# VH-VL binders against E3 SUMO-protein ligase nse2 (nse2): the designs that were tried, part 30

Target 1, 250 residues: E3 SUMO-protein ligase nse2 (nse2), of Schizosaccharomyces pombe (q4pir3)
Amino acid sequence: MSEAQLKTSLEALSQNLLPGNQNHCSFDFQLKEIDDSIKQVIKCALVAAEIKNNECLDMLDSGIRELLDAKQRLLLMQQSVDTLANKTSENISDFENKSLLDIYTQIFKELIQEYEEKSDYGKYGTQGEYIEFKKTIWHEQNTDGSDFPSMKTFFNVMNTEEQEADEVMVYSATFDNRCPLTLQPIVHPILSTACNHFYEKDAILSLLNPTCVCPVVGCEARLQRSLLKEDEILERRLRRAQEISNLKEA
Below, E stands for the ipSAE of ESMFold2; O stands for the ipSAE of OpenDDE; V2 stands for 0.75 times the mean of E and O plus 0.25 times the DockQ between their complexes.

## First folded at step 19 (VH-VL; framework fv_ontamalimab)

Design r3 (from n6 with heavy chain T105K; at its last look DockQ between E and O 0.21; V2 from the best seeds 0.00; counts 0 for: pae E 5.8 > 2, placed apart)
Fold by OpenDDE, look of step 19:
Structure r3 (fold): chain C 250 residues (1-250), chain A 119 residues (1-119), chain B 112 residues (1-112)
Amino acid sequence: as target 1 above (250 residues)
Amino acid sequence: QVQLVQSGAEVKKPGASVKVSCKASGYTFDDYGIHWVRQAPGQGLEWMGWIDPYNGKTNYAQKVQGRVTMTADTSTSTAYMDLRSLRSDDTAVYYCAREGYRRYKMDVWGQGTTVTVSS
Amino acid sequence: DIVMTQTPLSLSVTPGQPASISCKSSQSLLHSDGKTYLYWYLQKPGQPPQLLIYEVSNRDSGVPDRFSGSGSGTDFTLKISRVEAEDVGIYYCMQDIQLPWTFGQGTKVEIK
């Protein structure tokens, strides 16, 4: 992605974040759109980090947080509908003289309030997408092999026992560009969303079966085809890592 | 909408072959494995096998090993199950199902294809 | 092969009453990753199976709260707190910890 492309992408993202573009689409569609936007933000972040554009990175940080808030809101709306449906099925008498909409609204209000009361760390620090966002930037900015710091460091969270959600270990502290199977630099990466390990695509797919386990030493995660995803950002990172390695050897 | 649509009912003689199709829509076909499960009349469910549409890798249940071939056409987003040397005990409803897991829509099933093997 | 054994094979329940189905596996379904790979499916009359519960106790999306799964190792239970007419069908437990994937015999749930 060129700087010009980055600018265009940012403009597009800004348009998507504007209030009023209420797509009257299904929850699933809206969630997909948000996810796609998040992916785009991460992609942009990689480029912005590469060119050391801190202003852009700050904008992208704000953008991804907004997207995550929007996503969470949708999920809570969906949950509210489900909760309402369950309550209605269990005790219809409880709904005497109450509109379903009122009940839904109450359920949703409670859920959204709980979310809004969370700290920024609580909202974003444990979110896989946000962690990926931060890791992407970090690894681009830190090519010396240093470990990715705790997410708490980004939020000035004092030593509270808040357990980092396990889901975000997408990228190991030490970015190894070698495939655990081939032991060669990865050319076509594929990521396991089960354990956040990545492999040479053809290598892992050749190993794959319905009861396959991650080949990374010490990992016991079961792999499924549906949990293996190609990641363009990851691919770009790996290429860059290789380029840097080549420069060091030259 | 994610869905799997299977081919219509088949009536076959013993020794014949049947090919059931499963057309996928609403998702990236080669990103998800496809399972085949059959159900004989009045009986339970039986797992037959699995295919990865991306590379065509398969794993078959031993009971149908040697008689079954699963294939996938990514250009048409269609999975196929070919069962040869049909027997009366192969009479069943055959289902294709998308392999899913937690954050993905789990277990989208086809509507089923009835295969009857009779002399 | 892992043998899945369900009990009972048939159950007639009065609407609003609870139901319980047991599933026993011939081998532990606890994986080294810490997950237990047991699933519950419901097959309604004339329909394909649908997922109810994954990994012992997790309800799939859209599954009512009246459904609950429990158990560990080799012994598992599906419970319906209040059976409704829409719950009629055949329930299957399944394991996928080992190939081949195997199902229980099925439990037919009917309404009295």
Scores: ipSAE 0.255, ipTM 0.672, lowest interface PAE 1.8, mean pLDDT 85
Fold by ESMFold2, look of step 19:
Structure r3 (fold): chain C 250 residues (1-250), chain A 119 residues (1-119), chain B 112 residues (1-112)
Amino acid sequence: as target 1 above (250 residues)
Amino acid sequence: QVQLVQSGAEVKKPGASVKVSCKASGYTFDDYGIHWVRQAPGQGLEWMGWIDPYNGKTNYAQKVQGRVTMTADTSTSTAYMDLRSLRSDDTAVYYCAREGYRRYKMDVWGQGTTVTVSS
Amino acid sequence: DIVMTQTPLSLSVTPGQPASISCKSSQSLLHSDGKTYLYWYLQKPGQPPQLLIYEVSNRDSGVPDRFSGSGSGTDFTLKISRVEAEDVGIYYCMQDIQLPWTFGQGTKVEIK
């Protein structure tokens, strides 16, 4: 094999590793399974909170943390592949005498070590799914309508950059209860799995024909019936919050 | 197991009507759209329309607009396609198909119903 | 209507050899959400169509990795790296970016 033939072969391999190439390695199925499992944990947490089973809640907390760790590991594996593809695409000659597997392994080791060194707050307290888990439990246990506390309350951390990010996410979750179509509080919430926005069920379903574009400003997601999922947990929470508001108005 | 089972073959005269049924099982019928697609003998596939079983909303291909009615009965988990004023070029195999979960389109198909229109 | 044009219309392949099918649309299938809404279906003899590839390049569950899709805009390709006896049938591309949803005319793949 000539040097020119070797360089051509390395260039072809590098192009196959790029994101968007049909030969690109992806963990989409495994990530989907983890996301589905997290949703089930959150549903179980609502029930466990309703019956005041704190042992079950502790087990579910450990479980969702394990699921988030697994998810992050897969994302870092995918990032390592993408990083390798970009490096070989930019300067293929630097890699002619190197094992691509060894280079990938080193990239991944550095990324996973960085993750493993994070605090529990850094790993879980800033993740939307974990915030939803805690919010679901807290609202069931605190029916007086008080605002959901800072995520740092659950981790005993000092004020850091991670703490500030969590507070931003909490404010966003607190203010997202109005339908972007009706501009009224959502009564029957339905979630777009394409863009994670919520709508009043009948309003968004009336817009489908058979598809529509998400009505949230700046969102370009295309929606269809099968991408819209009802959220019984959120519906129950919204109903309870409205009941509390009505009592305070009287 | 997700399954769509269609009614049996039909032979009709020009000018008659046909109603094809599509019974769904193994999933929540109201949560997925149903598409209808036909295939004339030796020809490719032609999309005919869609129905949302939850609210009965429909969208029909222009070629069959005015001659087709799609309905759904949520109590029996069954979709129907009624094609009227049949012509000889309506001879085809008619399929129902479920709208795919997340990013798929038409991921589960019925077995097909042969409709023959001849004098 | 968006016209979907497949080439070739018939393809005879020696077992174990690659096959390639082209699909061209009369307008772009790229949606403003950044996704391209092009699908590939296989209709085996005597069966209804079955989904192979969604959104240009993603295989449906259970589809062997010898099937791959590529392309963008208006030009798309389905490749079978090694054709097997079970791969015979008619392959269709389909778009759903604009009503009416349209299919290509089909490509018959057979074993020599």
Scores: ipSAE 0.198, ipTM 0.663, lowest interface PAE 5.8, mean pLDDT 81
ESMFold2 (binder alone), look of step 19: mean pLDDT 91; pTM 0.903

Design r4 (from n6 with light chain N58K; at its last look DockQ between E and O 0.01; V2 from the best seeds 0.00; counts 0 for: pae E 13.4 > 2, placed apart)
Fold by OpenDDE, look of step 19:
Structure r4 (fold): chain C 250 residues (1-250), chain A 119 residues (1-119), chain B 112 residues (1-112)
Amino acid sequence: as target 1 above (250 residues)
Amino acid sequence: QVQLVQSGAEVKKPGASVKVSCKASGYTFDDYGIHWVRQAPGQGLEWMGWIDPYNGKTNYAQKVQGRVTMTADTSTSTAYMDLRSLRSDDTAVYYCAREGYRRYTMDVWGQGTTVTVSS
Amino acid sequence: DIVMTQTPLSLSVTPGQPASISCKSSQSLLHSDGKTYLYWYLQKPGQPPQLLIYEVSKRDSGVPDRFSGSGSGTDFTLKISRVEAEDVGIYYCMQDIQLPWTFGQGTKVEIK
């Protein structure tokens, strides 16, 4: 990617972050758009890291955090709707004199407040997408084969026993470049956004059906075609990992 | 806007084949599975099968297994359902539907294609 | 195949009154991922089905709050708090936890 392409991509991202364009879309559409934007940020980060543009990296860091906040807000809105639906189904009589909108608003306010009270580490340090973002940059900057550090190191989080969310555990685990299906090094990766596991593309697509489950041992996430995404960055990471492995064996 | 537009009504004789098309627009065609559902006159909905447009992988309901072929053309963003050896009980409205993002179900439907099988 | 059984098969409701539709599955729709894969569709006259509820209780985008889904395991309910004229049609429950995907028989909702 050229510097010009990077600039264009950043401009496109800035346009997507504007609140006005999101108001008329379904939750799912908005979530998809956010996910796509996050992917774009990560791609840009790779390029920025390659050319050692720290200013751009800082902007991208801010951008991905905003996207993650937006995503979380949408998810909490959905959760609020679900909660409201459950409450309404249980006792309709309790709502005779109450506006459902008011109840929804209250539920949402509580949830969003809880999120806003989280530390930056709590908001981003445990998010798979942010971890991927940081890993992408780190691996580009560190080609010596060293292990990716703890996410806590990026947030100056002193020894607080904050349990890394399960999602962080998946990303913090030793980067296994092997496909859980083929047990071979992955050449063409595809990522499940449902569980953040990745596979050899052809292998997982051969397994795919409308009710299929992630083949990773212990994972029960259902897979969906729309949730399986090719990731060029992941592919690059895997290639690098393989190269490093080969060098160590030589 | 996400939309699925199906081909027009078909009248076929028993033993013939019918091919229904479903043209997708407003989204990346190969990113979403396509389902086919049919509805006989005055009856309920029956799931027929699924296709991944990206690789053409399919899964068919047993009831139509061997007689149905689902295909997808990514260049035209069009899904096809071919049903062979038509019977009178195949008379139905046939729907294509997109498998929704993070919903794990059909979120956008075509308008339906009426297929009538009569001697 | 998982059998989906709806009751009643028809319902006539006065506008503004509540409606309730039951759906029972022959097997649990609770998946090992902790989600229950039960859906509700509405098919208005002359139209294709439209998604109302996914995963038992989650309303699809644009679905009015008068619609609510509840239940667990094998027993599910769709409720309409105040039926409106636009709510006329056939409601279907569906499962996708197992192939083939299967629908209930449908419940026809009419206005008195």
Scores: ipSAE 0.729, ipTM 0.888, lowest interface PAE 0.7, mean pLDDT 86
Fold by ESMFold2, look of step 19:
Parts: sequence; C-alpha cells; structure tokens
Structure r4 (fold): chain C 250 residues (1-250), chain A 119 residues (1-119), chain B 112 residues (1-112)
Amino acid sequence: as target 1 above (250 residues)
Amino acid sequence: QVQLVQSGAEVKKPGASVKVSCKASGYTFDDYGIHWVRQAPGQGLEWMGWIDPYNGKTNYAQKVQGRVTMTADTSTSTAYMDLRSLRSDDTAVYYCAREGYRRYTMDVWGQGTTVTVSS
Amino acid sequence: DIVMTQTPLSLSVTPGQPASISCKSSQSLLHSDGKTYLYWYLQKPGQPPQLLIYEVSKRDSGVPDRFSGSGSGTDFTLKISRVEAEDVGIYYCMQDIQLPWTFGQGTKVEIK
C-alpha cells in the first residue's frame, strides 16, 4: 500500500466518524440513544424517589453509570480514530509497514484502560447528567430545606482524592468537551435549559434566527435566547483545565 | 457573608511540617476554587497553588512542588495546605483565597496565618 | 513563569495628589478569548489583599472611581486621581492567564 493510499484510507475512516455525519457510518445514533436513555432514567428517578423505592433507585443508579460508561467508550473509540489519523498525517512513513488495526487497538486499549482505572467518583461524580440525577433524587427526598451536598458525599472519595484529582484532570483534557457546532473545545459555555446541552456561546447565538433546533444529534428541542444561560463556574473550570492540558502537552 | 477563616499562627523548626486550615462560610464551597498565597516578611505575594474542591484537582507552583499537599474537606467546608520539610525561607504569612468565578480570580481572602520557621 | 515588574517600588504622595503605578509583564496577558487578564490588588496595613481592578480597567464593586486602570499587551498602569489617607498600602498587579499565577513585587504607597 502506497503512502498516498494509506493517507486516503485514514482520512476516509476519520470522516466516517465525524459528529453529525448521517450519510456515513458513525456513532451519532448510538450517542443519541444513550442521551435519551439518560434523560429517561432521570425522569424515572423522580418517580422512584416519590414512592420511596430504594431498590429501584439503586437500579437506576447502576443503569445511568452503565450508560455513561457506554457513552465514554464510544467517545474513546472516536478519539482513537482521530488520534490514529493525526499520527499518520504527521509521520506517515512510520506506518507504512504496520497494521492500522493493531495501532488503533493499542491506542484504544490504553485509553479505555485509563478510564477503567478511574474511581467511581472520577467516572460519574463529575458528570453533569449524574449530578442532575442525584440532585433530582435529593430534592424530592429532602423537603426540610437542606442544601444539596457535595457530590463527594455519595462516594468514598477520601481514600483516593489525590489520585482522582490528577486522573480526572488528565481525562478531562482528553475527553471531547467540544461544541457540537464548532467541533472545538468550548471556551465560553452556554447551557440550554430546554434540553440541558451546552455549546460555544457565540456559535449557538449566531444560529438563532430568532430560534433554532438544538444541534446535538437527535435532540429536537427548540432554543431561544431566554432559554440559554451562561455558566461562569464552568467557564472558569474549562479555562483552568485547558491551561493544565497545555502544560502537560509541552 | 462570604468568609474564609484560617487557623492560628505556628512556630516550627526547620525540617518540620505545618498544616494550615481555611474554613469557608456563606457560599457553596464546592463551586469555587481555593488558592494559597504566601508573603514572606517585607516581601511580595507568591502564589503556591490551588485546589478545586469539586473534584479535588490541584496544581502547585514549581518552587513548592513535592513539599506541598492541598486538600479540601467538603463535609466541613474546609481547605488545608500541608507544607513539609520546612526551611527558614518558608517563614511567611500564608493566605487562602477563593477563586472568583465571575470576572476575577481571587475575590475573598482569609485573614492569613503566620508560620515562623526558626531554630 | 510570567514575570510581573512594578515601578516604582515605593511612592510618597501628598494627600489629594495623583499617583501612578506601572506594571510590565514578561509576556502578553491577552488571552485567545479576547480578554486581558490583569488585576490590581491593594493590601492595606495589617490586612489581606483586596481586589481593586480586574480585566485591566474594570473596578470591583465598591471601589471608588478615583482608581482607574489602563494598558494592553504587556504594559499596564494603575492611577489614583486623588490619593486619600485610606489608600495607604501596598499595590500589586497580578496575572492569571497561565499557571503559575504571578504578582508584581508591590508598590508601597504612603502619605507624606
């Protein structure tokens, strides 16, 4: 296989996995189904909390964790394709005598192993969907005016806090926290209260005329400016995470 | 009212360790980062590091890397800075400061904790 | 690390007269988001630092309008149009565009 043919094949493979590409083989359908299932789990959690069915709540907790694991697995598969394409574009001669499947498999194996070594807090406690799940249950069960506690109280995190902090920072730098419109890391996050998705602020505001459909694959929510809320806390966290990522890359 | 209250002054010998506490009140502790800044006598301010209490993530200045550990106890809304292998040049006032999330980085400061390292 | 250099290091001012403090960074403080992350703090005697100015020129809540900040890139200035007795202390510039966060050496402002 010539270097030109190898490069063409890798580019074709990476194009098939682009977000929003409905005419090619991609993970967009599976990601949409996972997101929809997570929303349904949260709705069921409200009902289970109302009837005080703790066994159902435990089952839903296990279910949302499995959905988040599946979502991360798909994103890491896509990241592995992008990583392979990038490596071959930089030094295509290094790959002319190597199996692309073997290289891909090694890249993915390392990424998934890193994820699997994370604590439960590192995997789920920092995820917005899981936080919403716990907040929904908490508010239904605690009408005495108690504030929602730290997410760490739902995990045994004291034994792994330092390792989790370092691992979570590295993983957050490698996860695709990209805007569905720009495909770039989000710098100025803005949240849709209609569907709980977030975007790059200027990108989604430019799409409104005066409304738009949420650009996340499979989401049908109608957006308007009054339903979009900036999140200054997340913005600062993303800025810090990007600064840390830049230091570790150098 | 947003407030950070630090532990009291300490006198230590070279080679010892010190742990300074910083108790937060009047806001949601997990939503804001905590910075640690020190000030040697007659000197300026030196950033030592920060912690995100939400996930326990930390970053340390290179000058103190390997000697410092920053932690946060969300159940008591308290951040801690543990500095080990103390030297005479670690004599300083140590401040904790809340990371402002709107438009500035350090908007609320603790009263300071004087650490003296002397034979 | 980004080095922040302040001048002068000490300043004696007659009450009611202006004061000006310069801060120069070793690298641009302009972030890719279009904002410049330069801050000014005042440390009054016996107190922790307090924020005066953020994003070069924006006053924090409750800061008198006699304080003004200006500058761009690597060169910044804090001006006090009419120094009052309560303005005595040490002024610091600070950047948070990249880790580690760094401060200037401080400028002590005194009433003569």
Scores: ipSAE 0.000, ipTM 0.403, lowest interface PAE 13.4, mean pLDDT 78
ESMFold2 (binder alone), look of step 19: mean pLDDT 92; pTM 0.923

Design r5 (from n6 with light chain D60F; at its last look DockQ between E and O 0.30; V2 from the best seeds 0.00; counts 0 for: pae E 6.1 > 2)
Fold by ESMFold2, look of step 19:
Structure r5 (fold): chain C 250 residues (1-250), chain A 119 residues (1-119), chain B 112 residues (1-112)
Amino acid sequence: as target 1 above (250 residues)
Amino acid sequence: QVQLVQSGAEVKKPGASVKVSCKASGYTFDDYGIHWVRQAPGQGLEWMGWIDPYNGKTNYAQKVQGRVTMTADTSTSTAYMDLRSLRSDDTAVYYCAREGYRRYTMDVWGQGTTVTVSS
Amino acid sequence: DIVMTQTPLSLSVTPGQPASISCKSSQSLLHSDGKTYLYWYLQKPGQPPQLLIYEVSNRFSGVPDRFSGSGSGTDFTLKISRVEAEDVGIYYCMQDIQLPWTFGQGTKVEIK
């Protein structure tokens, strides 16, 4: 093929990759099917909450998470196509000796890796559909006028660094400052992200082994060192509370 | 990038000892337990024990209890496995593995250290 | 100790065909927290084991969706819907519900 024919073909391909072109690669149908499925899950969640079927609610939670993962994957695939199209439209000659598939694959690989590294809160807790799912269940189960809690109350906390970048951390107003192991006020708090319980740091660390279970009565969560997170802000608050208590006692 | 890099191959005589190192990078070393797993030639995997680098607490498999010492140096982010009174059936590849991120069991493994015990 | 028994111990598969590996534990791997602590690892030739499946059916990061895990209680299955050349190696099931942590004997998967 002549050089002119090759450039004409590259220009036509680049235009077909642009958003809005009728030949543009698009996942609009699949995205709409996912959105419709999410709406059905939310409708089923309302019914399951009304009859207090927790097993069904757990299944629906897993289902909506899978639907959101699929939706995000399609959006990132579309974003990768759009990114490639924009790059080729600006500098088509820079790409004439390269495999467009390889370039697309690298773009998508980077985007999907970033998504898969997000915490469950970052993936689902910030999504309007998942928030609506949880609000629907919560409002049906809590008719006493209580405000809907922070979305973080529904997730295991993974890492403080991710929380500061992707998530808003909240604390329960019902926090008990006594350690379930020592029965004393916590001085150095550490949180299990498996069950959201706080302990005295040295006490829980001395208990740990690869099969350790949370010591709180009725909690069966497995504990691992990697699931325990320190909280400097809470530690400072607890120190101030103890200092105030000491002054009042004196 | 989370990574575990182990020390090189060792050849030992029966009755000697070996100390395998496992250097961690790309994560906060003190926040994750380290497991040790070995694999004899042509055989399956055998869990040897675990250490919490934060406080040095360990749990050892009964088969190696009394002959193994696992330690961690938090200043160098390095875990160590010291196996004493070596026997020919200790010939194996020795792996360190990090306690799983979130809900995974052993998510990152070292490349392995071949220890050969021969007379 | 919990004994993990894999079948078959060796499997030759024509490229593109499915493969299935069974793992049976001597005790239930269902924990009181509602989770089942069964894992699958792949050890490719000359490499350390790598995590494929955690908690029965969840694929680890980067694992292709042709791998799927299923089962409950004491009986578990790893399925490869279409075996490719990169899938060769030894597959191990593993439990971490109680010490010592134990692995199955391994299933060697190779291309015919």
Scores: ipSAE 0.126, ipTM 0.605, lowest interface PAE 6.1, mean pLDDT 81
Fold by OpenDDE, look of step 19:
Structure r5 (fold): chain C 250 residues (1-250), chain A 119 residues (1-119), chain B 112 residues (1-112)
Amino acid sequence: as target 1 above (250 residues)
Amino acid sequence: QVQLVQSGAEVKKPGASVKVSCKASGYTFDDYGIHWVRQAPGQGLEWMGWIDPYNGKTNYAQKVQGRVTMTADTSTSTAYMDLRSLRSDDTAVYYCAREGYRRYTMDVWGQGTTVTVSS
Amino acid sequence: DIVMTQTPLSLSVTPGQPASISCKSSQSLLHSDGKTYLYWYLQKPGQPPQLLIYEVSNRFSGVPDRFSGSGSGTDFTLKISRVEAEDVGIYYCMQDIQLPWTFGQGTKVEIK
């Protein structure tokens, strides 16, 4: 197989591996759509929690898990393509008389099997989006200022020493509603997706430059405008925190 | 589709000013920074500056500091680069570029605007 | 300012042969966050620059696997395993660890 033929075959493979009838959607586009859907689910969960609709929450829980599975599948597909490409680059002769599709399929099967063998905790309990989902619901249901419990509590994971997956601290257990810059309660929050720290919007944007680093002590994350996002859920959480604080002081 | 479309070529005299526009489409304009990069004929790339379209915050390269003003109009999703006191050495193709995610730095570029400074 | 130095400045390559471009920075591009902020751009004739490699070794979306980046600290290399006609243009390394962002001089790649 000529290099040109191989390239064409890989391109064709990449196109054919795209889920759904929309053959024109890139992996990145599909991932973005999934991410947007996940965000929507989280928003819906907030509302459902607010109105104490447990049935809806259960549906949303199922939904977000499905979305996360879909996302993971796409990522593994992408990884499989990358792996195939790397192998091809390393030794083209190994692909003589072999179907690239077969090789891809084998790579993907192995990866997806590994994923499928994971526990629910392994699939979802360590996923930032799912954690955010659970936190959102929990904080809406628990307004007493208590700490968010371990994710393990949601999965009946027996105390096996399974290393607490680095909980993407989307929200620190000790929810400080103060801006690290202004040292005042945050009125308009903006979240860094680079480090999951949040700030007063105007304050951090006033500090922002192309090489800006997160101002939180100990954080070295680089900030950029595109990584700073407003989060309605965060805003709501902060408002509630402020309300609780005010009640305690009264 | 994410796209940046720049204004047409400009011919200016020394001492004059030029304003180049960069119209963005296909994404939320105020969520991404805009960079300006220029390239003199037969030369390399030179970073000129950056703007946050949301609040208009800018950072300029020292070489053009005092002569350049970057602005953004969120209502029209258009970024502007105004360069004053033009010199012959300002003759270049000027590019706007979107600041993508951190890993990409500049992921989408305009087609470029040729600015010629001649007496 | 961080000075980016590319070598060679020009390269003529026979199609199908490999190419290698070096980029050296006057300062380390390793950030405290553990990332190295070195990028490679290709500017094809008559076109704006396009991103090839980000953070030393990561191919940007749509970039062929024949492109690879490597290096650490102050020394970086872009490799093309098999140069194609479409690879003709000027390659630039860039740093964004410090303002101002700076580019290498560019390496012109031509086909013999």
Scores: ipSAE 0.553, ipTM 0.814, lowest interface PAE 1.1, mean pLDDT 86
ESMFold2 (binder alone), look of step 19: mean pLDDT 92; pTM 0.939

